# VHH binders against Regulator of G protein signaling rgs-3 (rgs-3), part 43

Target 1, 363 residues: Regulator of G protein signaling rgs-3 (rgs-3), of Caenorhabditis elegans (q18312)
Amino acid sequence: MWRSYKAETPELADETQEVDLNLHDSSESDHEGRQSRSASITSSTSAPASNDVTLQVPITNSSATSPTPSTGSMYFIAGMFDGKEKVNREQPPMPTTDGVEYPRAASWAAGNCANVLNDDKGKQLFRVFLFQSLAEENLAFLEAMEKLKKMKISDEKVAYAKEILETYQGSINLSSSSMKSLRNAVASETLDMEEFAPAIKEVRRLLENDQFPRFRRSELYLEYLEELLPRSYAEKWAQSFEGLLGNHVGRHHFRIFLRSIHAEENLRFWEAVVEFRSSRHKANAMNNLGKVILSTYLAEGTTNEVFLPFGVRQVIERRIQDNQIDITLFDEAIKHVEQVLRNDPYVRFLQSSQYIDLLSKLK
Below, E stands for the ipSAE of ESMFold2; O stands for the ipSAE of OpenDDE; V2 stands for 0.75 times the mean of E and O plus 0.25 times the DockQ between their complexes.

## First folded at step 14 (VHH; framework vhh_5c3l_4)

Design i5 (from h2 with S57Y W108I W112Y; at its last look DockQ between E and O 0.28; V2 from the best seeds 0.00; counts 0 for: pae E 5.2 > 2)
Fold by ESMFold2, look of step 14:
Structure i5 (fold): chain B 363 residues (1-363), chain A 126 residues (1-126)
Amino acid sequence: as target 1 above (363 residues)
Amino acid sequence: QVQLQESGGGLVQPGGSLRLSCAASGFTFSDYAMSWVRQAPGKGLEVVSDISGSGGYTEYADSVKGRFTISRDNAKNTLYLQMNSLKPEDTAVYYCAKVTVHEFSSGIRLDYFDYRGPGTQVTVSS
């Protein structure tokens, strides 16, 4: 049957993880929603036991990150086709943390990119990320299209549409059919916004499916979150494995520790199953992701192989072969993986310099 | 001590409507997201709809979007599912589920549901 994660205490769950699914209130349809998060005031708890005195060089690791061909190609192409305004611009200013609490900033990674784009501070941080990735023209194009949409039909609107085409046609990578549609839309001078839709859709797809996931994992976003992270949140990870794993900053530091002991594969599988479950309303996407998880993590001899109890992989394989994929597909596997992570690496992480040094820097 | 109890199921003709209710107790209802999950005969579990603790955010499976409406009354500790334009394929046992969510980099929630009610049968038949 279905399993939910529950923090050991409700206060810890409120402070260390999102209790609510997601607070995506669209700016276009603002329901009278309230965030269901509890107050940030919490009782002081005992510090984790810590006797690990590091005499000199701490245990660290260096991991080479490999860009994906698609994302690497996209950023490379954007860099080569930068407009003159792009190459002459200073980096956008970093947003301040003034008035931003950790739960607000953590929510920017939830759901789709509309969530980050509808927050003034979040949008600015995402813009800095895109600038550093040589891809800020994609957001700028969508902003220009929103401005164009709101203009009344006029000679000014026609001139602005032509300016958009001139500014972006060399820097945004559209299919030839979408680029043709964009040129035709500008030439029509009636400026039917439906004629811009193919270009808008392709650029929005790029932001949503490529650049926003990269932002979520970026050092830029993680550093911003860490600056906001209360020490009390991190202290409570000693009492809640689920709190550690559910927290974006906590999971990042746990991953670094796991790499140092060559044990990251279980966490990668855990994250993949989380993504699988987030596809719960899109049956084709969930089916495809289930197959990818099997071939990537559960096939014998793969680089990412996760060890499972006898028979567990075979049941998953038979269910996929029989097209019996539902949200429970990986429940036995992920339960085992969580036990493996909880029983040894989690305990060692709490005693590690990775965790202790983080605590000393917070608050 | 979490308790969830569904009600409002029954036999309905195609095109008809039903409203399901779920009474919740044993936890602070407004702190948690809730879901409706169904299991049709011979099929796996399908997450029909989710709602945030405040009620401000909802999601729906593609199979029910536009026909079903999830809502909650936090003063009554009650979750609802309004089901319109019912089809034979909606025939299933419907479960009310308490949802636990963690922050993560690649999705919006974890779909482990440990706490759900015994379910209510919905049958859509000519």
Scores: ipSAE 0.139, ipTM 0.643, lowest interface PAE 5.2, mean pLDDT 76
Fold by OpenDDE, look of step 14:
Structure i5 (fold): chain B 363 residues (1-363), chain A 126 residues (1-126)
Amino acid sequence: as target 1 above (363 residues)
Amino acid sequence: QVQLQESGGGLVQPGGSLRLSCAASGFTFSDYAMSWVRQAPGKGLEVVSDISGSGGYTEYADSVKGRFTISRDNAKNTLYLQMNSLKPEDTAVYYCAKVTVHEFSSGIRLDYFDYRGPGTQVTVSS
């Protein structure tokens, strides 16, 4: 049952860094015409003499008493890096795989951070990842803020807001402005929840743009997916190359195999073409990705050079040059690469210890 | 066998509306993302819109945003494209396509089309 994955394309935040190309057109014209003087290179020849002067440099044994270097006590100011050792942080428990199906866990990598946070098992796995990344305070802060928001205005709510500030002011990496707003909110006699909004927004942004992308690529997440992978899925890869490439766990194992036979560039090219095709609603992104693919995988002498039939590269180059970029740009190239992968690496992979050991591990 | 059949194309004046339909068979329709794609005369293939299997996610080309609406009825195995405020530039053959989906560490990816219908002609002309 291939449950419909919501392809939530992450909004790539258009950090249009306005590179202010202040082309200062300094036009300075200065003409000065200085003259051509022809100085004559006279040739003089003279040759000779060989004199072998054996300079007996006398080894004067001057016993220079090496002055005892005064042990200037470099008081290593060891004290200032009281990095408050985040000492006794108890590791959060790993979520069990009980009652979790593979499609559920696979959906946590889809879309945005909300997909993993809205799932109890996903959120717990993400918490373990954040702990390992020394970033668990970000999630804990958001949870505390949600709790605070649900509280009625009371002395208890004010006390809890103060506790939040005391707990997280040194552990969360907030901008000075957000931290100031947070402090003002807590110092106020009337807790205005709007004053917490800058800090909440900033922490959410950190989770979404840094921690969540790292989680999706983490070994922790991949291992959890592999434990949930039905053996029947892996068995179907022997009949469907498309099924192997389309599955995150399958593609990971295939990648390890391809690396062992020095053929990983073909898979990297395939992934890049899939990313290009996935960007089909963003013309500028698609155009940029197309050019990057050309330079990274199809240019001669690149580390990731993929070999294509004669004329296939030239067609791609011409289309890019002519601004004829559409979803079909790499169709002939990817068909060739897929065929190369199918004919030898795929067949060998299915016979490899990498695949057999995976099958033996799966239930 | 997978089958897709488009209908609802025709001639319409600028500013007019059309509703395209695509009848799907030979697969579990609700399990697959679907696309509308078009090809204008002398131009490349343009992806017009995508929709997830559940219909909970939709995406549109910038050229059609605010004018076109993709939808699906999974009980009827039918994909729809409501096209409003049609322009001469919308003149093309429109295709219904079944989309291949891949799992990536960076999220799921909509890839190419494993199957497309024969297409329906849409002509916008005064």
Scores: ipSAE 0.725, ipTM 0.934, lowest interface PAE 0.6, mean pLDDT 86
ESMFold2 (binder alone), look of step 14: mean pLDDT 82; pTM 0.831

Design i6 (from g1 with W108Y W112Y; at its last look DockQ between E and O 0.34; V2 from the best seeds 0.00; counts 0 for: pae E 7.2 > 2)
Fold by ESMFold2, look of step 14:
Structure i6 (fold): chain B 363 residues (1-363), chain A 126 residues (1-126)
Amino acid sequence: as target 1 above (363 residues)
Amino acid sequence: QVQLQESGGGLVQPGGSLRLSCAASGFTFSDYAMSWVRQAPGKGLEVVSDISGSGGETEYADSVKGRFTISRDNAKNTLYLQMNSLKPEDTAVYYCAKVTVHEFSSGYRLDYFDYRGPGTQVTVSS
């Protein structure tokens, strides 16, 4: 968050106290994965729960869906039917928590999927996630391509390339042009890795743009993080609203509490603005996210409507209309939303069974 | 007192090049990421490039990738932006900004542009 505005711009009246989210200027901050929430199952006497509305952009180009299990051998929706079923599959072993601290595991979700793939424990957890999502072949294909790249040109390399095509062409979800490029690459006697690049790039995009965001939000990853969460971290949330929001496990439990009082929309908006700011180097993506946030959270009469002080929404609308979308677009709105969350729901959360029960089970 | 001062702006024809500098003082320069941000006439702020405190990691907006190069000299407390193949749409006031970044486990980042300088004008026209 900005502490001041341009020197030559008159200050807008600020109805909320400015919040400084920079408590320590280092990468020791906890990292949180944002999850698509499931429908509420917390009480049979509860009113209908809020729907699962989150901003998840960009959506992968081409079919992003991985095959799902089917009793009728309909597993490979995007490819030719081959009769393959995933019956009696053996799950990869869960990684142990030995030698893993919370900050290390939290960092697996940061940035792009290279962070999780470069950590032995993180990669194994991601593999378990992909197995449970019937998408493990995407990672396996990339691993096979890396092995192929390292091989010297030989009859063994040619045979391995053909084995990769036979193994994966029916299970990975590639566009027809990328599949053609893969077949051409396998047929090459030189095994020129540039010819493999279209298929590698498309599978990597599927992994990065679809599976990795889902991993970051998954119950599997959340449960692994919670097992590692020191009680002292959660105790500090009572002294720091910023600490609660910045912690993935903390945000998850705060979300559950907010949903129980039908007040989750402010947190969803906060998360959407964080995602908007993360797209700052992709101008088209940032512009699109800004427009989606406006229509989803700030339009009157939506189910996700966030209420703002008079004039704040209108300034955002005017800036979007004038093509003045920049990283500061939602700064006044997010200050208000943070104050709303801090002044009442945060205090109530700290007194709630949601927080107290969590503390009782942490070590 | 944090102080940032940009220099090196001016008038350049399309296709030309220019190098911006930013002198920093009042903080431990090498501990902080830095950014170049710009504001074209009638437009909002655009973050054109970031560089880590060590200088080992850089990022660029799509609009400038391949044409602009961010760098830093931590011994001289100076940030640089080399701008090549300049276009009329690059016309803007360019600001040097000190950045604090929090990374979240979901891959979301919360960037704090704590301070910026007064800026330097770059004009690209025939």
Scores: ipSAE 0.016, ipTM 0.494, lowest interface PAE 7.2, mean pLDDT 75
Fold by OpenDDE, look of step 14:
Structure i6 (fold): chain B 363 residues (1-363), chain A 126 residues (1-126)
Amino acid sequence: as target 1 above (363 residues)
Amino acid sequence: QVQLQESGGGLVQPGGSLRLSCAASGFTFSDYAMSWVRQAPGKGLEVVSDISGSGGETEYADSVKGRFTISRDNAKNTLYLQMNSLKPEDTAVYYCAKVTVHEFSSGYRLDYFDYRGPGTQVTVSS
């Protein structure tokens, strides 16, 4: 768990070194001169007309008797997808923001699904997300399995296991193997908890690899974070570009602004470079990411083309070709992109309704 | 002002051990991830190991995994690198670095180095 590093804005020491720009006024005047030249050149030439080659492709009329397709009554077995009315489960209540600080909520997106599930407010927010995604059964099943494990009375445990199977067998997307194991476990005279392990593992994998990644990038999670964002954090973005980019809510609003001015590719490139750098312990991942970044953002004519100074792209291409990929591969490129973002889009963002409205909303 | 100062480098035989230290000042040490990075002659910058602010999470380059151990003492504002079973390929200048972290929807990500020490030379030779 990489805990929420408070981006302590480095106190930029106000070394106002008065660089005495002695603008020496040197005036010098000089004048000259003239000339006119006119040159005229004319020339004419004519070249020629020719040939009409009418290739008469012969229309051979072969009257192929179309065999009468036997109307095989494709009984569309309209398989009654009895859309089993997903039982109108009441929407789970949204967790309140009371007693939740921004770093706590931000930490739910860090690491794995356990980070959000081990927090009462996080788990509740994730439950709302799962409900909206029609996947709440996955979490409910895991909770039921945890309850089942804690039960001590054999007869009650067997009865509850049957209830779990009846409740979830039609709603959880399990492999045939895992479902068979689950059914066998419930049909047994002696409830072996190990027979539930395949189903538990599969549901956990679904939450971890699909639902949790979607939750972390969801509007639901972002809105909850924004509600918790201290106004002081957003105010500091006016003084720190790094602070703006380093914050998920700040970067989101900046992204919306950049999209409006058709400059989002710069931020996408920045994010890709951060991802590249975060993979620094995985040589193969770095190599692959480096090549993807080159092809996506630095290749001519790409939709996400980022403009770099002359020679910067060629150095990156050469290093990739020579297999000289390390964490420094994009250092010059990212410095340039950051400078581009700082000089115009960032300044405009701070004056935009996007930023001003956010500040007005925050407490 | 942020200051980082490495120590503990030197000459060692193959199979030997060294312990590097980095003294940190000018920031809340426990709030920042730290890295050891190295640069061998004629090679690029290699990230050797990372450690979270709390010290609870660590990562290692494949080249040093199982041989090196990163640790920190937040009460002493000190970062350590225990290096065992040293090889000639471990010969480099070793730097202590303060790591920048960004908040993403996919989690916190280690990015780059806002500060690095002057480095300490490690030479592994017979």
Scores: ipSAE 0.681, ipTM 0.918, lowest interface PAE 0.7, mean pLDDT 86
ESMFold2 (binder alone), look of step 14: mean pLDDT 81; pTM 0.822

Design i7 (from h2 with S57Y W112R; at its last look DockQ between E and O 0.02; V2 from the best seeds 0.00; counts 0 for: pae E 17.9 > 2, placed apart)
Fold by OpenDDE, look of step 14:
Structure i7 (fold): chain B 363 residues (1-363), chain A 126 residues (1-126)
Amino acid sequence: as target 1 above (363 residues)
Amino acid sequence: QVQLQESGGGLVQPGGSLRLSCAASGFTFSDYAMSWVRQAPGKGLEVVSDISGSGGYTEYADSVKGRFTISRDNAKNTLYLQMNSLKPEDTAVYYCAKVTVHEFSSGWRLDRFDYRGPGTQVTVSS
């Protein structure tokens, strides 16, 4: 029963920041006609002689009295890095895998930060990650703000707003403007929740654009997924190469194997092509990614050079040059790379200790 | 065996509307993302729109955004494309495609088309 996880549509806030690139075309034309002086430097030949000047370098024994290094007391102003001892916050408990199926946990990496935050186990795992990343305050601040929002206007609400400011003003990374707005909101006799909006927006942006992407690629998340991976999924990889590559845990183990045999560039290229294809609705992004892939994986002498059949690279280069970039740009290249991976590395992987040990670990 | 069959193409005037349908069979339709793709004469393959298995997520090419609407009826195993405000540049063969998805650390990624229908011709002309 593949439960259709409703990927909630992230409302792409269309903040079209019109970066007004006022390229002032200062066309200053200065013509200065620097003259061609033809200086005819003449050839003169003269050969002269060998004089053996034995430069007797006098060994003047100047007893340079080593000036006693004045022990300038480098007062290491050690003091001001009072690294605010991040208060010994107890590590949040790891969520158990009890009642969590693999597809549920895999869905936390999909979409935006809301997918992990709206799940109780996901949110807890993300909290552990944030703690390890010294960024737990961001989530705690948002939770406190949600609590504050639900409170009725009262002296208790004002007191709680002051407590929030005192708790987080030194631990969250806010712009000066957002921090000022937050302070003004707390200083007001009438708590206007709109004055908290800049701080909330910045913290949400930090979670979404930095912390959540790191979480999704973290070892913590991968280990949690691996613990949930049914043995039957891993067993099916022996029958389906596509199944292996399509699974985050499977691809991770295959990557480790490929690294051991110095063939990881093929998988990196495959991932880059999948990313390229996922950008198919964004013409500029697709064009840029296509050029990056060419330069990173298909250019001669690159660290990640992927070997392609004769003519395949030339077709890609020509199409990029002609601005004929579409979703099919790398079809022949990726087909070749997939075939290479299927014929040798994949077969060897299935016989490797990497795969066998994984199978033995899985339930 | 997976089968996809497009219908609803035809000749329409500029500013007109068409609704394409794609009948799907041979797989659990609701478990797969689907796409509409098109190919104009002398041009490459353009992805027009994508929809998730549940229908909760949709994406559109910039060229059709605000004019086209992708939808699906999972009970009928049917994919739809409502095309409004049609332009001569929309003239192409339109294909329904089953999409593969992969798990990535950056999220779920739509990858390749496993299967594509025979296509339906859409012609926008005065």
Scores: ipSAE 0.466, ipTM 0.829, lowest interface PAE 1.2, mean pLDDT 84
Fold by ESMFold2, look of step 14:
Structure i7 (fold): chain B 363 residues (1-363), chain A 126 residues (1-126)
Amino acid sequence: as target 1 above (363 residues)
Amino acid sequence: QVQLQESGGGLVQPGGSLRLSCAASGFTFSDYAMSWVRQAPGKGLEVVSDISGSGGYTEYADSVKGRFTISRDNAKNTLYLQMNSLKPEDTAVYYCAKVTVHEFSSGWRLDRFDYRGPGTQVTVSS
């Protein structure tokens, strides 16, 4: 059996909240050159954590470079239903900004992808992102499954289930076992929705673990957010380093500034630790992320290396070795990194054209 | 800037063998895991095999395990896939890919799609 890295399914939050500050932008930002070394995340533990072995994580461009499947579109489904012609693709409409305030739009990136999918404007924006990335079939499949679930057992329901299989079996990226389960569920014509659950779960994981993080860091989403950002929010960054880092747009502009002085590594570490802390209730995920942070940012000689006071790295290593991984694992390291960022780059950012030009543009 | 070029595809009889090669440039080859991914006619992409940067760890899809062997020559910046006991179901375009790590809010996941070559056709037919 082959294996891949997996994340646990996030718990459903169910609550909708306005978010003034985003504590963590989990998206990767592109480094110019894209030549950073990386550690490959594998099941093997044969890569020693030593000065002679460099573990590296490349910075990946968030823009989609190639499509996954050659089929699948909600417009294609409509064309198949009306006949056998292949319908020309048309972009879904962009959402308007009418009645949208910054905290609402900022909340779309928080937690899991349910937040964006449960907001009518957010879902529209996410659909445009997926369309531009040639990946809208995953969302379309889930919508088709929801429609199927609501149908009463009938000849129409059976026909629709068969249409879904024909439309999506060549375009959605499912494991062999999940695809087999999907085919069996459709062939049975009993249409027990529990038989569709493996496929639905796997597609939801793809949206959550791959496409939603790309959306968060996309130019499409960041431009939408910046259009809504009040000047008063950005003005307060001069008085609050925490306010700057907690704001999705603020952190984006700070990242651009840090790249211009070749000093983004401390921000990347900060973001990774915030994500680590947010996984507190998922022990396997927290353990894995703690180890990845150590190998990615604290290994000597990597492009992403963060320098720490004497002994701090060694304490982290010992705690991981002793299986003492909890929310406090990186507390001393993050305190140092925040001081480094606050004492010099932050002050320089506030005087930079990056910050001043942004302020002049905002309303 | 990453450049990947597959070769070695062709027409082969069921039960036959092929060896695919992928020439890599524009990055430090030995630092990155590599993957073979395939797309059969009318189907989506399927991960065939992974290999670590050093070559010390490999993984295979169940459908090819025991028949295919991934390898790399870091001195030549070249990835290989030895394909034995080929079946008609192995007919596909085969892509080599540079494996990268994507950060997600719930964890980390490997990506095998963003950096791939143009592919080489393998057809298994008698």
Scores: ipSAE 0.000, ipTM 0.123, lowest interface PAE 17.9, mean pLDDT 73
ESMFold2 (binder alone), look of step 14: mean pLDDT 82; pTM 0.835

